# VH-VL binders against Putative inactive neutral ceramidase B (ASAH2B), part 12

Target 1, 165 residues: Putative inactive neutral ceramidase B (ASAH2B), of Homo sapiens (Human) (p0c7u1)
Amino acid sequence: MRQHRQFMDRTHYLLTFSSSETLLRLLLRIVDRAPKGRTFGDVLQPAKPEYRVGEVAEVIFVGANPKNSVQNQTHQTFLTVEKYEATSTSWQIVCNDASWETRFYWHKGLLGLSNATVEWHIPDTAQPGIYRIRYFGHNRKQDILKPAVILSFEGTSPAFEVVTI
Key: E = the ipSAE of ESMFold2; O = the ipSAE of OpenDDE; V2 = 0.75 times the mean of E and O plus 0.25 times the DockQ between their complexes.

## First folded at step 1 (VH-VL)

Design r11 (framework fv_retifanlimab; at its last look DockQ between E and O 0.05; V2 from the best seeds 0.00; counts 0 for: pae E 7.4 > 2, placed apart)
Fold by OpenDDE, look of step 2:
Structure r11 (fold): chain C 165 residues (1-165), chain A 123 residues (1-123), chain B 111 residues (1-111)
Amino acid sequence: as target 1 above (165 residues)
Amino acid sequence: QVQLVQSGAEVKKPGASVKVSCKASGYTFTGYYMNWVRQAPGQGLEWIGVINPNSGGTWLDQKFKDRVTITVDKSTSTAYMELSSLRSEDTAVYYCARVPEYYGSGSYYFDYWGQGTLVTVSS
Amino acid sequence: EIVLTQSPATLSLSPGERATLSCRASQSVSTSGYSYMNWFQQKPGQPPKLLIHDASNRATGVPSRFSGSGSGTDFTLTISSLEPEDFAVYFCQQRSNWPLTFGGGTKVEIK
């Protein structure tokens, strides 16, 4: 029985809303959008190449409204922290969104744009090695005169190293 | 219009420190990352580091982690790059370059550059 | 770090000719269908100017004769028909991982 932690919805103070957007929101249901040339799950800000235990690793993804994932349940978690295991040549999950070491922030932008920020508060007991952060979400898509659909997506950060000193 | 205006040329001796400034105008300073890139005479470009003016968070090339400090002054919309323990090979034109805010634009590329600051390190 | 190798080092062409510039990365700079490669133009005494971002997106104000393509480790900048003002040095740059890195540049010079 895994418990999912709640996400935090933040609004970036640099964004301003126009009267046109307010009216549009009143008239139309806002669908999720990705920046031009990008798709959901794309990495906007990768983690630093190296962290020490006790530090906070952060990755920013092109996001979508977390509420889309509540009913779909395609993904079991919003995020994973994974460690590379050389012996098995595979990535092993060490944390998810239920872990106390992780934080998930959803930042709502304009006209359906949003970012997902994943933080990993690297515990002092973390093993040195190569890690990555993954993001799992669902985006709401609605074409003109078509029913809205919920699509799943995922993002994977570049790898970063955790060291003890 | 967006402008990045850097401080003037510097001449330093080996072992000294230099602090280059980059004053931003024409946009919301805290809404864009500020990067530092240098270019030795006749050579390619070398990324030094980046700062988030809003949070103060920095990412540096490991090559410079012990010698470079990047800071900002929000009140003056100015970014700074300080390089210590100067060597002759640090002789280069140093550029500041902004990156669109990750939240608003979703883009990360150097869209505007300062005019460059020549730092000459010689005995 | 990701090393970017540009080729050729120098490209001598005449106005009106097609220019093809290559940038090879030591490891993939693409993930989830997105390629983190940018192209810059630099003229003497000036800072670099953004031409292409994210492999194939032309920056604002950049003429249509400039185009970018590629994925994974291999990327190309193409100038369909060289104009006199296009003779400059061109750099590729990746942001797939820290540290950000640039290629060594390709000088496009007049024949």
Scores: ipSAE 0.015, ipTM 0.647, lowest interface PAE 6.9, mean pLDDT 87
Fold by ESMFold2, look of step 2:
Structure r11 (fold): chain C 165 residues (1-165), chain A 123 residues (1-123), chain B 111 residues (1-111)
Amino acid sequence: as target 1 above (165 residues)
Amino acid sequence: QVQLVQSGAEVKKPGASVKVSCKASGYTFTGYYMNWVRQAPGQGLEWIGVINPNSGGTWLDQKFKDRVTITVDKSTSTAYMELSSLRSEDTAVYYCARVPEYYGSGSYYFDYWGQGTLVTVSS
Amino acid sequence: EIVLTQSPATLSLSPGERATLSCRASQSVSTSGYSYMNWFQQKPGQPPKLLIHDASNRATGVPSRFSGSGSGTDFTLTISSLEPEDFAVYFCQQRSNWPLTFGGGTKVEIK
């Protein structure tokens, strides 16, 4: 490729071609977006139907920038792992994002898109049963001619089973 | 400008406890996880644990779980790490270190570090 | 826990030379195509400074002569042309699994 008088050529290139792409990328960095036909918290990849203790359950959700949650006083946790208790016909929280056996990863995509990946490293002492993983987040929304707002959302995985060896 | 200012050097005898402070300024204290990392003289780095200053939740390396307590005081924007039952092998520089944003337990790359606190444990 | 092994322990080079530092993890630190390996620089009497996060992303203000690569268990930090200020100790650090762990370091020193 050609590299003569690179500064002058690079400056012209940056001003004429990349300016509109740069402006668009800056605009889309301000807000969160979900893929077409999806909403924040939708499950993109469910857990497997069954795990043994010691395995890792993984769920991927349509995500949003976690900084939106950090500044929100109502936000308590990014995730819960919950076990169904048939005796009470209810879901009981067994751990959250403060638990050492969980991982929360935010994967920033292009143009305001992102994924939230939740892993649960199932301890050897886990009770066999039916579990689910939930994700709690906040997205920044900017409608035309309106102030930006921060909205809460949540996602819930399909249930899965944990069994012992 | 983000700053993390730690308490001064300490000399302790074996069996004592030490509590190191880390005062944060220039950002919203409760919005960023705070970590503690130590480094023995001439050696590598060892992660101790982390706290979510908003909830008070902690994650600790199992090697320290029985001896370390990590806390915060929101009103003073200060994090604390206390290590008990000190041994000579605990002689190290102790650092507080911030993550750039909250991502939960799996999002740890430290963008700002305190200046370090030398803790010397000797007879 | 994941053990990180850095090699070489010491790398003696002259300014202007290329430095290649290796970090090998005892198990994969990559998930779904993402690699959770960071690199830090530390000069005497100073805290560590982040250079590279997530295998290949330069931290803010890090010169382009620093680059990171690798996936799975094998990772590399490259300094394309050493400057006098680059003579320091370099650590890799994984954030894939608890506990967070650091490599033993590679000292890059003036030959």
Scores: ipSAE 0.043, ipTM 0.612, lowest interface PAE 7.4, mean pLDDT 83
Fold by ESMFold2-Fast, scan of step 1:
Structure r11 (fold): chain C 165 residues (1-165), chain A 123 residues (1-123), chain B 111 residues (1-111)
Amino acid sequence: as target 1 above (165 residues)
Amino acid sequence: QVQLVQSGAEVKKPGASVKVSCKASGYTFTGYYMNWVRQAPGQGLEWIGVINPNSGGTWLDQKFKDRVTITVDKSTSTAYMELSSLRSEDTAVYYCARVPEYYGSGSYYFDYWGQGTLVTVSS
Amino acid sequence: EIVLTQSPATLSLSPGERATLSCRASQSVSTSGYSYMNWFQQKPGQPPKLLIHDASNRATGVPSRFSGSGSGTDFTLTISSLEPEDFAVYFCQQRSNWPLTFGGGTKVEIK
């Protein structure tokens, strides 16, 4: 154990030789950012107005690092596909992020910017109707001299129609 | 180095429940979907359901929805499939199977499988 | 659900011969440039092993003699020259429509 501690102390000494400028650059890389004039969960590319069964519905959202969601998850899912039910005037969940039909792609950009792409591979068993895709994420914020905070957000696509041939 | 190790064979009476475990090693457990598939002796493969270990979200075949619960223990990198109200037709080898990384892969296929757990339901 | 029909049920061949295995879906398993058909090999007492995913992509560590092709409802697994270890049962599996389904299998046996 003592030998291990000596090695750790030497490593720490070398790391602390780094400038505060280097530390600021590192911290900036681990926080999430939204584009100017946008917020997390905003739709960057909406789904098409209409899809047929067998097609792929795609929505691109302003994203955040999905690792932030591991211990802070509020919905136990990163995404839902929901179908509108007119009789109850409510949205019913038909798929979540564990569904084989859904795909989640996180594309890391520069300086904490990122996009989240949600795909729904529409099965031929899907009922015709009005659908929407939702994204549930968490962004990391850190003010100088304050601990980092994880903030939940959600985005919802415009509604689209699924039809059968 | 990727390994999925399942719990041992079980013999149960009709109406009982069984809980099969699948311990993962050699990769980041929370980065990959875990599926459950069964195979009755001399029969084909039948998909049961899937869990995303990162979110805890599950999706189940409608046939199993009322009898199956899939859970994970992140601290031990272990997935569990519990099947209740057992019937003789549930006699099968139960497999866990991994799907590629959720965040970077658009593909959905079972790249690694557990060795299988034989569950026998007999009166 | 989509039914997958594999043919033949049994294929009797000698080492060195070409094996061609068919899988036909009751409905199309292709959409917008994707074909959602996977192939697995299973030997007695062992779990299935992935060979091909998404119709034509060979899995890591799978020998080049295995190839997959097809789209829509008709898919083929080809083994260009059978080795002794290739005598096994082969299953196709679709991920286009819920629930995920498997074919009944083709047993490739030594003649």
Scores: ipSAE 0.007, ipTM 0.563, lowest interface PAE 8.9, mean pLDDT 83
ESMFold2 (binder alone), look of step 2: mean pLDDT 88; pTM 0.884

Design r12 (framework fv_retifanlimab)
Fold by ESMFold2-Fast, scan of step 1:
Structure r12 (fold): chain C 165 residues (1-165), chain A 119 residues (1-119), chain B 111 residues (1-111)
Amino acid sequence: as target 1 above (165 residues)
Amino acid sequence: QVQLVQSGAEVKKPGASVKVSCKASGYTFTSYYMNWVRQAPGQGLEWIGVINPSGGDTWLDQKFKDRVTITVDKSTSTAYMELSSLRSEDTAVYYCARDYSWEYGMDVWGQGTLVTVSS
Amino acid sequence: EIVLTQSPATLSLSPGERATLSCRASQSVDYYGTSYMNWFQQKPGQPPKLLIHGASNRATGVPSRFSGSGSGTDFTLTISSLEPEDFAVYFCQQYNSYPLTFGGGTKVEIK
């Protein structure tokens, strides 16, 4: 394995059930969409309450096309893994999307819907404690009477515990 | 059927301006970016710029920014490219091409408009 | 700007032969695991026709003998067995960033 300084994305696309659905997607310049009752960055699948070193922590967020972050990125990363520090009562960044142990997967659905999956492959050197995962993205919105706009958003997972054997 | 139909050939003198039109049909005009690309006789392709027809915002290649204006008329589903201060080096076929932006490239092209700049 | 260099400039082959065309970018055209590189075919007097988008995806109606491969800065268009209608000029084009840029073209001609 080599160092991954750049954000890594294994984009996965769903197979469409009909050619008419595929054609509609091609005919429309589909903007990013969130499911009814949700917003971009919302957690669709939280991490487990507890992990051991060597396991993979996974969080799935309501996503948006990562291409939108070009020129509009407010953070230098699409994700962070943060550890809680009780002495300072603050969250400390442990790793970001340039880290070997993190992975980002953008899964494109129908009509602008998508998911962002963040994985943290917990190294054997990880300190036990309370952790969380955050996602930073940008969604594209275009109203019929307005130009397209790119809007930043962020999502934060529930906290989870990492324990050693 | 998606179609882009461009205006006819033009002959202009140096220093004049030319305005080429591109009429879209068979799709929602405001849902696709519209690119302009030119090709001098026997040469390669050169990107001029792109417009978002919904809002009118444009992105232009730096070498054309002072001479090119790209506009749209939503009521007629027509895009326009105006090039001013014409030189003999501007003699080329000018194409409009539909672009879905970052999901897809330029998938549908107009037939081209030959612009000849000659004294 | 991203400069695209195509090689060879001219490829002289006979029908039935395999054609391999190269396109190199001055910087990576990848973003989040996707390569923003297209291939176009152009015949005399016609506009360019999209063949391949996203480095390896065939456009609708494009025959299976056409295939694209590569990532980062190094891309290849392959025609497995040339048909008479395949003798044309081929251009690569990046859509990773503005300004959009094209390669200089490779002319596939009859030997």
Scores: ipSAE 0.000, ipTM 0.475, lowest interface PAE 14.7, mean pLDDT 82

Design r13 (framework fv_retifanlimab)
Fold by ESMFold2-Fast, scan of step 1:
Structure r13 (fold): chain C 165 residues (1-165), chain A 120 residues (1-120), chain B 111 residues (1-111)
Amino acid sequence: as target 1 above (165 residues)
Amino acid sequence: QVQLVQSGAEVKKPGASVKVSCKASGYTFTSYYMNWVRQAPGQGLEWIGVIHPSGGSTWLDQKFKDRVTITVDKSTSTAYMELSSLRSEDTAVYYCARKYYDFWSGSDYWGQGTLVTVSS
Amino acid sequence: EIVLTQSPATLSLSPGERATLSCRASQSVSSYGDSYMNWFQQKPGQPPKLLIHDASNRATGVPSRFSGSGSGTDFTLTISSLEPEDFAVYFCQQYDSSPLTFGGGTKVEIK
């Protein structure tokens, strides 16, 4: 193609602008972002210190698009509800996202921002004790000079108490 | 420049274990998922699992979860697939395959394959 | 698991003809506006090669005669005019949910 000096200058400017705009639009649409000063899995709203059976425990985490996650992964779940067992000094899984008592909600925000809400509808059969909720996710990261990657992350709520009366 | 080089053919007896290696070069090893897929002679493709090399997280087909372990050695850019309790039905060519640069895409580079023969 | 059914099992054609290959999923492999379906080509003695990702996007270096279409449960791979090197087995593969699954393959062979 023949190019004159001024035509080349205009063409170069338009191509550079178009390329930058396209890259920005891709980054805004397909990458996950965390709020300034936060990281994926951070607790945005902790559970209350105490719940009774029949109530709903709720935790909101800095989230990422759930389609980034493979369902049958090592954790094989988006969330766990765990009960502290003092005898073994360990956390025991009580239920996961396959349990009817749990709900997982992903709320897509603007510019790649999102949050994940985990609810545990505490059944009447729940044992009193100390509990926590965990969230397992994957965020999509794309640096300008690097291929896109999917990175696993996890978040854990502060502990809360469940009482039966 | 991107290449995946797998270990050589193996002949094993039923009940034994096999560990296949896949050495990556020409790209940042930790930036791409690594799939493992097998193909029995004259048959179709069967997915075994995938690993994220940076964190070591794995996702396996339930059929293999009790017999397969996928690991990586980041210092040598090498992925491994170990299959235990071998049966004659495990005779197949085993492939490692780099996932296309992000999670949503298919595998874009494949190793040459490793023939594993299980016979007594 | 999601079962992928490819049809026909064998397609006998001459160079220059159009090939149309179908892949049907037992449940939808589309969500969030995207379709999680890939197409691979495999020649005897070789590993599979990615042709189409995300239902309709050609992989790098794949000739324009290859095109993918479809969404939900019905997907099609089209080769507009067969070249000699296109006679191979073609597999569809879904990555909507684990386990990742492949279709049984369609063999495109010379008449």
Scores: ipSAE 0.000, ipTM 0.459, lowest interface PAE 14.2, mean pLDDT 80

Design r14 (framework fv_retifanlimab)
Fold by ESMFold2-Fast, scan of step 1:
Structure r14 (fold): chain C 165 residues (1-165), chain A 119 residues (1-119), chain B 111 residues (1-111)
Amino acid sequence: as target 1 above (165 residues)
Amino acid sequence: QVQLVQSGAEVKKPGASVKVSCKASGGTFSDYAMNWVRQAPGQGLEWIGVIIPIFGTAWLDQKFKDRVTITVDKSTSTAYMELSSLRSEDTAVYYCARESGYDYGFDYWGQGTLVTVSS
Amino acid sequence: EIVLTQSPATLSLSPGERATLSCRASQSVDYSGYSYMNWFQQKPGQPPKLLIHAASNRATGVPSRFSGSGSGTDFTLTISSLEPEDFAVYFCQQYGSSPLTFGGGTKVEIK
């Protein structure tokens, strides 16, 4: 993602951003970053407390480049939607990356920062109950004296309710 | 057009140090990353490190961390690579190479400086 | 460090033939929508010359017979019809991770 360049004409970009762009290029290419006081997978925007079937539940997480997941695993794993089951006191996976109801959007920011948006398009067949959304990713980390490493992380949204009335 | 001109060939004894210069002309010196790469006779290319002149920040391959210093003199548009504790296996042509911007690669190269280390 | 493996080490062809050169990375060189893979041509006594940057973009002044393709870990340089001046050594180079690394080179020589 090249947000600053997208909002500047070419001549102004070459004069205004050339030196900062060189530094930004080196910093962005080698690492993912989390905002100060946050970690990868932290919730930046929680889902609403309540949704009806047919609505879209959305959570925004501190993200990392999804290509890191492809590099480190044979399958990409980006998200699950889980429903609380009271009889077993556990969370049951309802949807995952293969589900047509789910969408994953990665939005690149500055200096290695990014956001991951997970959407769940709640089907009419969804049962009422308590749900949560989880995000799974991998971040690239590098110290100046060490090779780059890819580290797994996960984030979990606050619970929200799906109602039918 | 950007042109990079390097200092002349050097012959050194083992244990000595060598300092190679790379003078840039045409275009803006301070805005672009300057890389150092070497090539032993008949061999492939080996990256040494990079410096961004406007910030003075250098990143080195860990193989060279204890022996290499990369510096710039912005007033003369010149980059320097100093390699200490020379060994016979340091015999190589040393190149400076500039990147003109994000995603462009090493689009300008110096002519190379042959450094020969012999007893 | 990302290791780049070029194949074949030597490619013996005649003028007019198509050359296909391979470069495989031990890890992905993609980041932020870009594939940080460059291709260089080198002739004896000369510095390397940039041919292709970001996997598929021809550098200024490079003839259209040169093309680059690939992403992730597998990259190809193609010369559609060899001219006499194309017989040289070709190196791939990744810029996706520090330290920057080069392949061992493919020598394209006259049959």
Scores: ipSAE 0.000, ipTM 0.448, lowest interface PAE 17.5, mean pLDDT 79

Design r15 (framework fv_retifanlimab)
Fold by ESMFold2-Fast, scan of step 1:
Structure r15 (fold): chain C 165 residues (1-165), chain A 125 residues (1-125), chain B 111 residues (1-111)
Amino acid sequence: as target 1 above (165 residues)
Amino acid sequence: QVQLVQSGAEVKKPGASVKVSCKASGYTFTSYYMNWVRQAPGQGLEWIGVINPSGGSTWLDQKFKDRVTITVDKSTSTAYMELSSLRSEDTAVYYCARDTEITYYGSGSYSFDYWGQGTLVTVSS
Amino acid sequence: EIVLTQSPATLSLSPGERATLSCRASQSVSSYGYSYMNWFQQKPGQPPKLLIHGASNRATGVPSRFSGSGSGTDFTLTISSLEPEDFAVYFCQQYNNWPLTFGGGTKVEIK
């Protein structure tokens, strides 16, 4: 079973790589940018405070080109859905980007701006409790006349509740 | 301009294997997934599988998993699909097709914007 | 697998008429505001050509007379006024689930 095959089968993950522009436009296209006053992984749209089983939890993050993460992945996943466990005072991974319930969408904007949307289609078997969604990405930074660098980042949604009724 | 050029028609006997090539030009070969689709005469389209040319990872429809191998040669920007244990029902035009670039919120990479011209494989005794 | 059912199998019309082609999925191919449905045109002896991606987005170079609509399980391709070059076979294709699947096609032919 290949991890990469499982990821594509379950997450509706989207990748794109292309170029046919002049050198200056190529440099601008391959550089990731965050909106002014924001950083990569920042939450642009949080999940709702509460969901029922069968609903879809959605979080939108300031994104970066997923090509960077495929080449330099540190967490072996683009996303996790985590449930809080009070007894151990820790977050437990419920599913990741290989899970059928999760979807990852990357929206490419202009001049390196992009958004990453993570959806969790809450299964009927989900236990009630406190959950959060995390996004793991990598951004490509290029200053003029300096070598490009790939920097890892992560974003974490506000917690939300899942209820059975 | 983007072009996908496939190898010529093949006539094979039942039980033989066939290897179809797809040579890409006009873009960065390793930046787009390459799909294989077939069409039997007078019938609809059937997806076979896909390859990531950068890493060589493949995903196949289960009905082809035991008979199909998809590979790439990055030095020549060429993708290959090899189908073994040929049967008469494998007679079809085989196409390679490139995924489109993501340009829209929530869009998939499986919108095939460029196709090869097709390779007719005839299986007859 | 997701089964796509296209109707009608054959549509006989004259140039200048409107064509409406249907594609129904056995389960939803939409998530929130996005639908994972493409439309292709195929002429005899040629490979398929992408017309519509994401249910409603016209591919580059495709005339404005082609439009796509729908969500969930029910999708439509409309040709507002048929031109001679539009008589062809049209296929829908979903990319929401593996394996990727195509509809059986609708042949638009001259009456």
Scores: ipSAE 0.000, ipTM 0.469, lowest interface PAE 15.4, mean pLDDT 80

Design r16 (framework fv_retifanlimab)
Fold by ESMFold2-Fast, scan of step 1:
Structure r16 (fold): chain C 165 residues (1-165), chain A 119 residues (1-119), chain B 111 residues (1-111)
Amino acid sequence: as target 1 above (165 residues)
Amino acid sequence: QVQLVQSGAEVKKPGASVKVSCKASGYSFTSYWMNWVRQAPGQGLEWIGVIYPGDSDTWLDQKFKDRVTITVDKSTSTAYMELSSLRSEDTAVYYCARYDEYSSWFDPWGQGTLVTVSS
Amino acid sequence: EIVLTQSPATLSLSPGERATLSCRASQSVSTSGYSYMNWFQQKPGQPPKLLIHDASNRATGVPSRFSGSGSGTDFTLTISSLEPEDFAVYFCQQYYSSPLTFGGGTKVEIK
């Protein structure tokens, strides 16, 4: 089912190119790339150091096509919003991609590049404290004459503070 | 201050070659793609190609593949576009433009270089 | 290559009026809620300036009177109330498929 969908998408994709395009350019369009010197999940734009309840925290990551994650379903969410809990010295999940307060946007660039934007609309009920945003994705890698491979990755934002003032 | 400064206007005869330069300043030259786009007088914009200065990875529009060479000089933070076998149809303003991989935008653009091909 | 058709070629309006510019692609330039379409403004003797990226997002420093909309093959740039500095040529540009292509432009001129 997933393989059939991937195959049909590839066939359709190829049909949209001009006859003058090179095969290598066609291949680059159907695989995910990280910017040179970066890796998937790297933070391109961190959240601000501080937010108030009612504001929107935003992080931009080096992204990959979310269709890879949907088709493979190796992780249950694209994103988490986590609050640091000092007594347990651990991060607690507050929200994921099913939450009304979160938004996930995928933006495609040239030559297989893309960005994933995670927004957290901070509710009035949010506890003050230290938070972070994480992104979970899957990139499609294909070498010439080799079958495609789907690889998981994750990114984590720098911590930021939520205050009530 | 991020700037792209291009070389001055050129007048060439049919069959000659022209090499346009684009000097970058105010940012890490090797960390951004550099596009080349042209515009014939009173006409629309036409993409020529792109280069990544860090490793000279280059992609060209098929119509220019046989006549265009894009290169960089990392020591001077300068990109070059050389177009050979010039025809009257190549008369245009040639622009360099930085491509931000992180946001998929072309910004900034150079001021443009007018290349006139006349016999 | 994907062909972008802009209409009208020329739009003659007065300051304060609303401008609506159309860009139609020969093939869809959208996937999964995302559109690979940018808009640029160009004044005589100047290079193009980015206005709208990804169909609907204003570039840094672009006034709120500019807005972009659309998906698939049909895109619109709207200027809610024309200012004197807005009389210029506007180009749409797709990056869904290589080669990159631009529309023919819409000239917004004073009536």
Scores: ipSAE 0.012, ipTM 0.515, lowest interface PAE 8.1, mean pLDDT 82

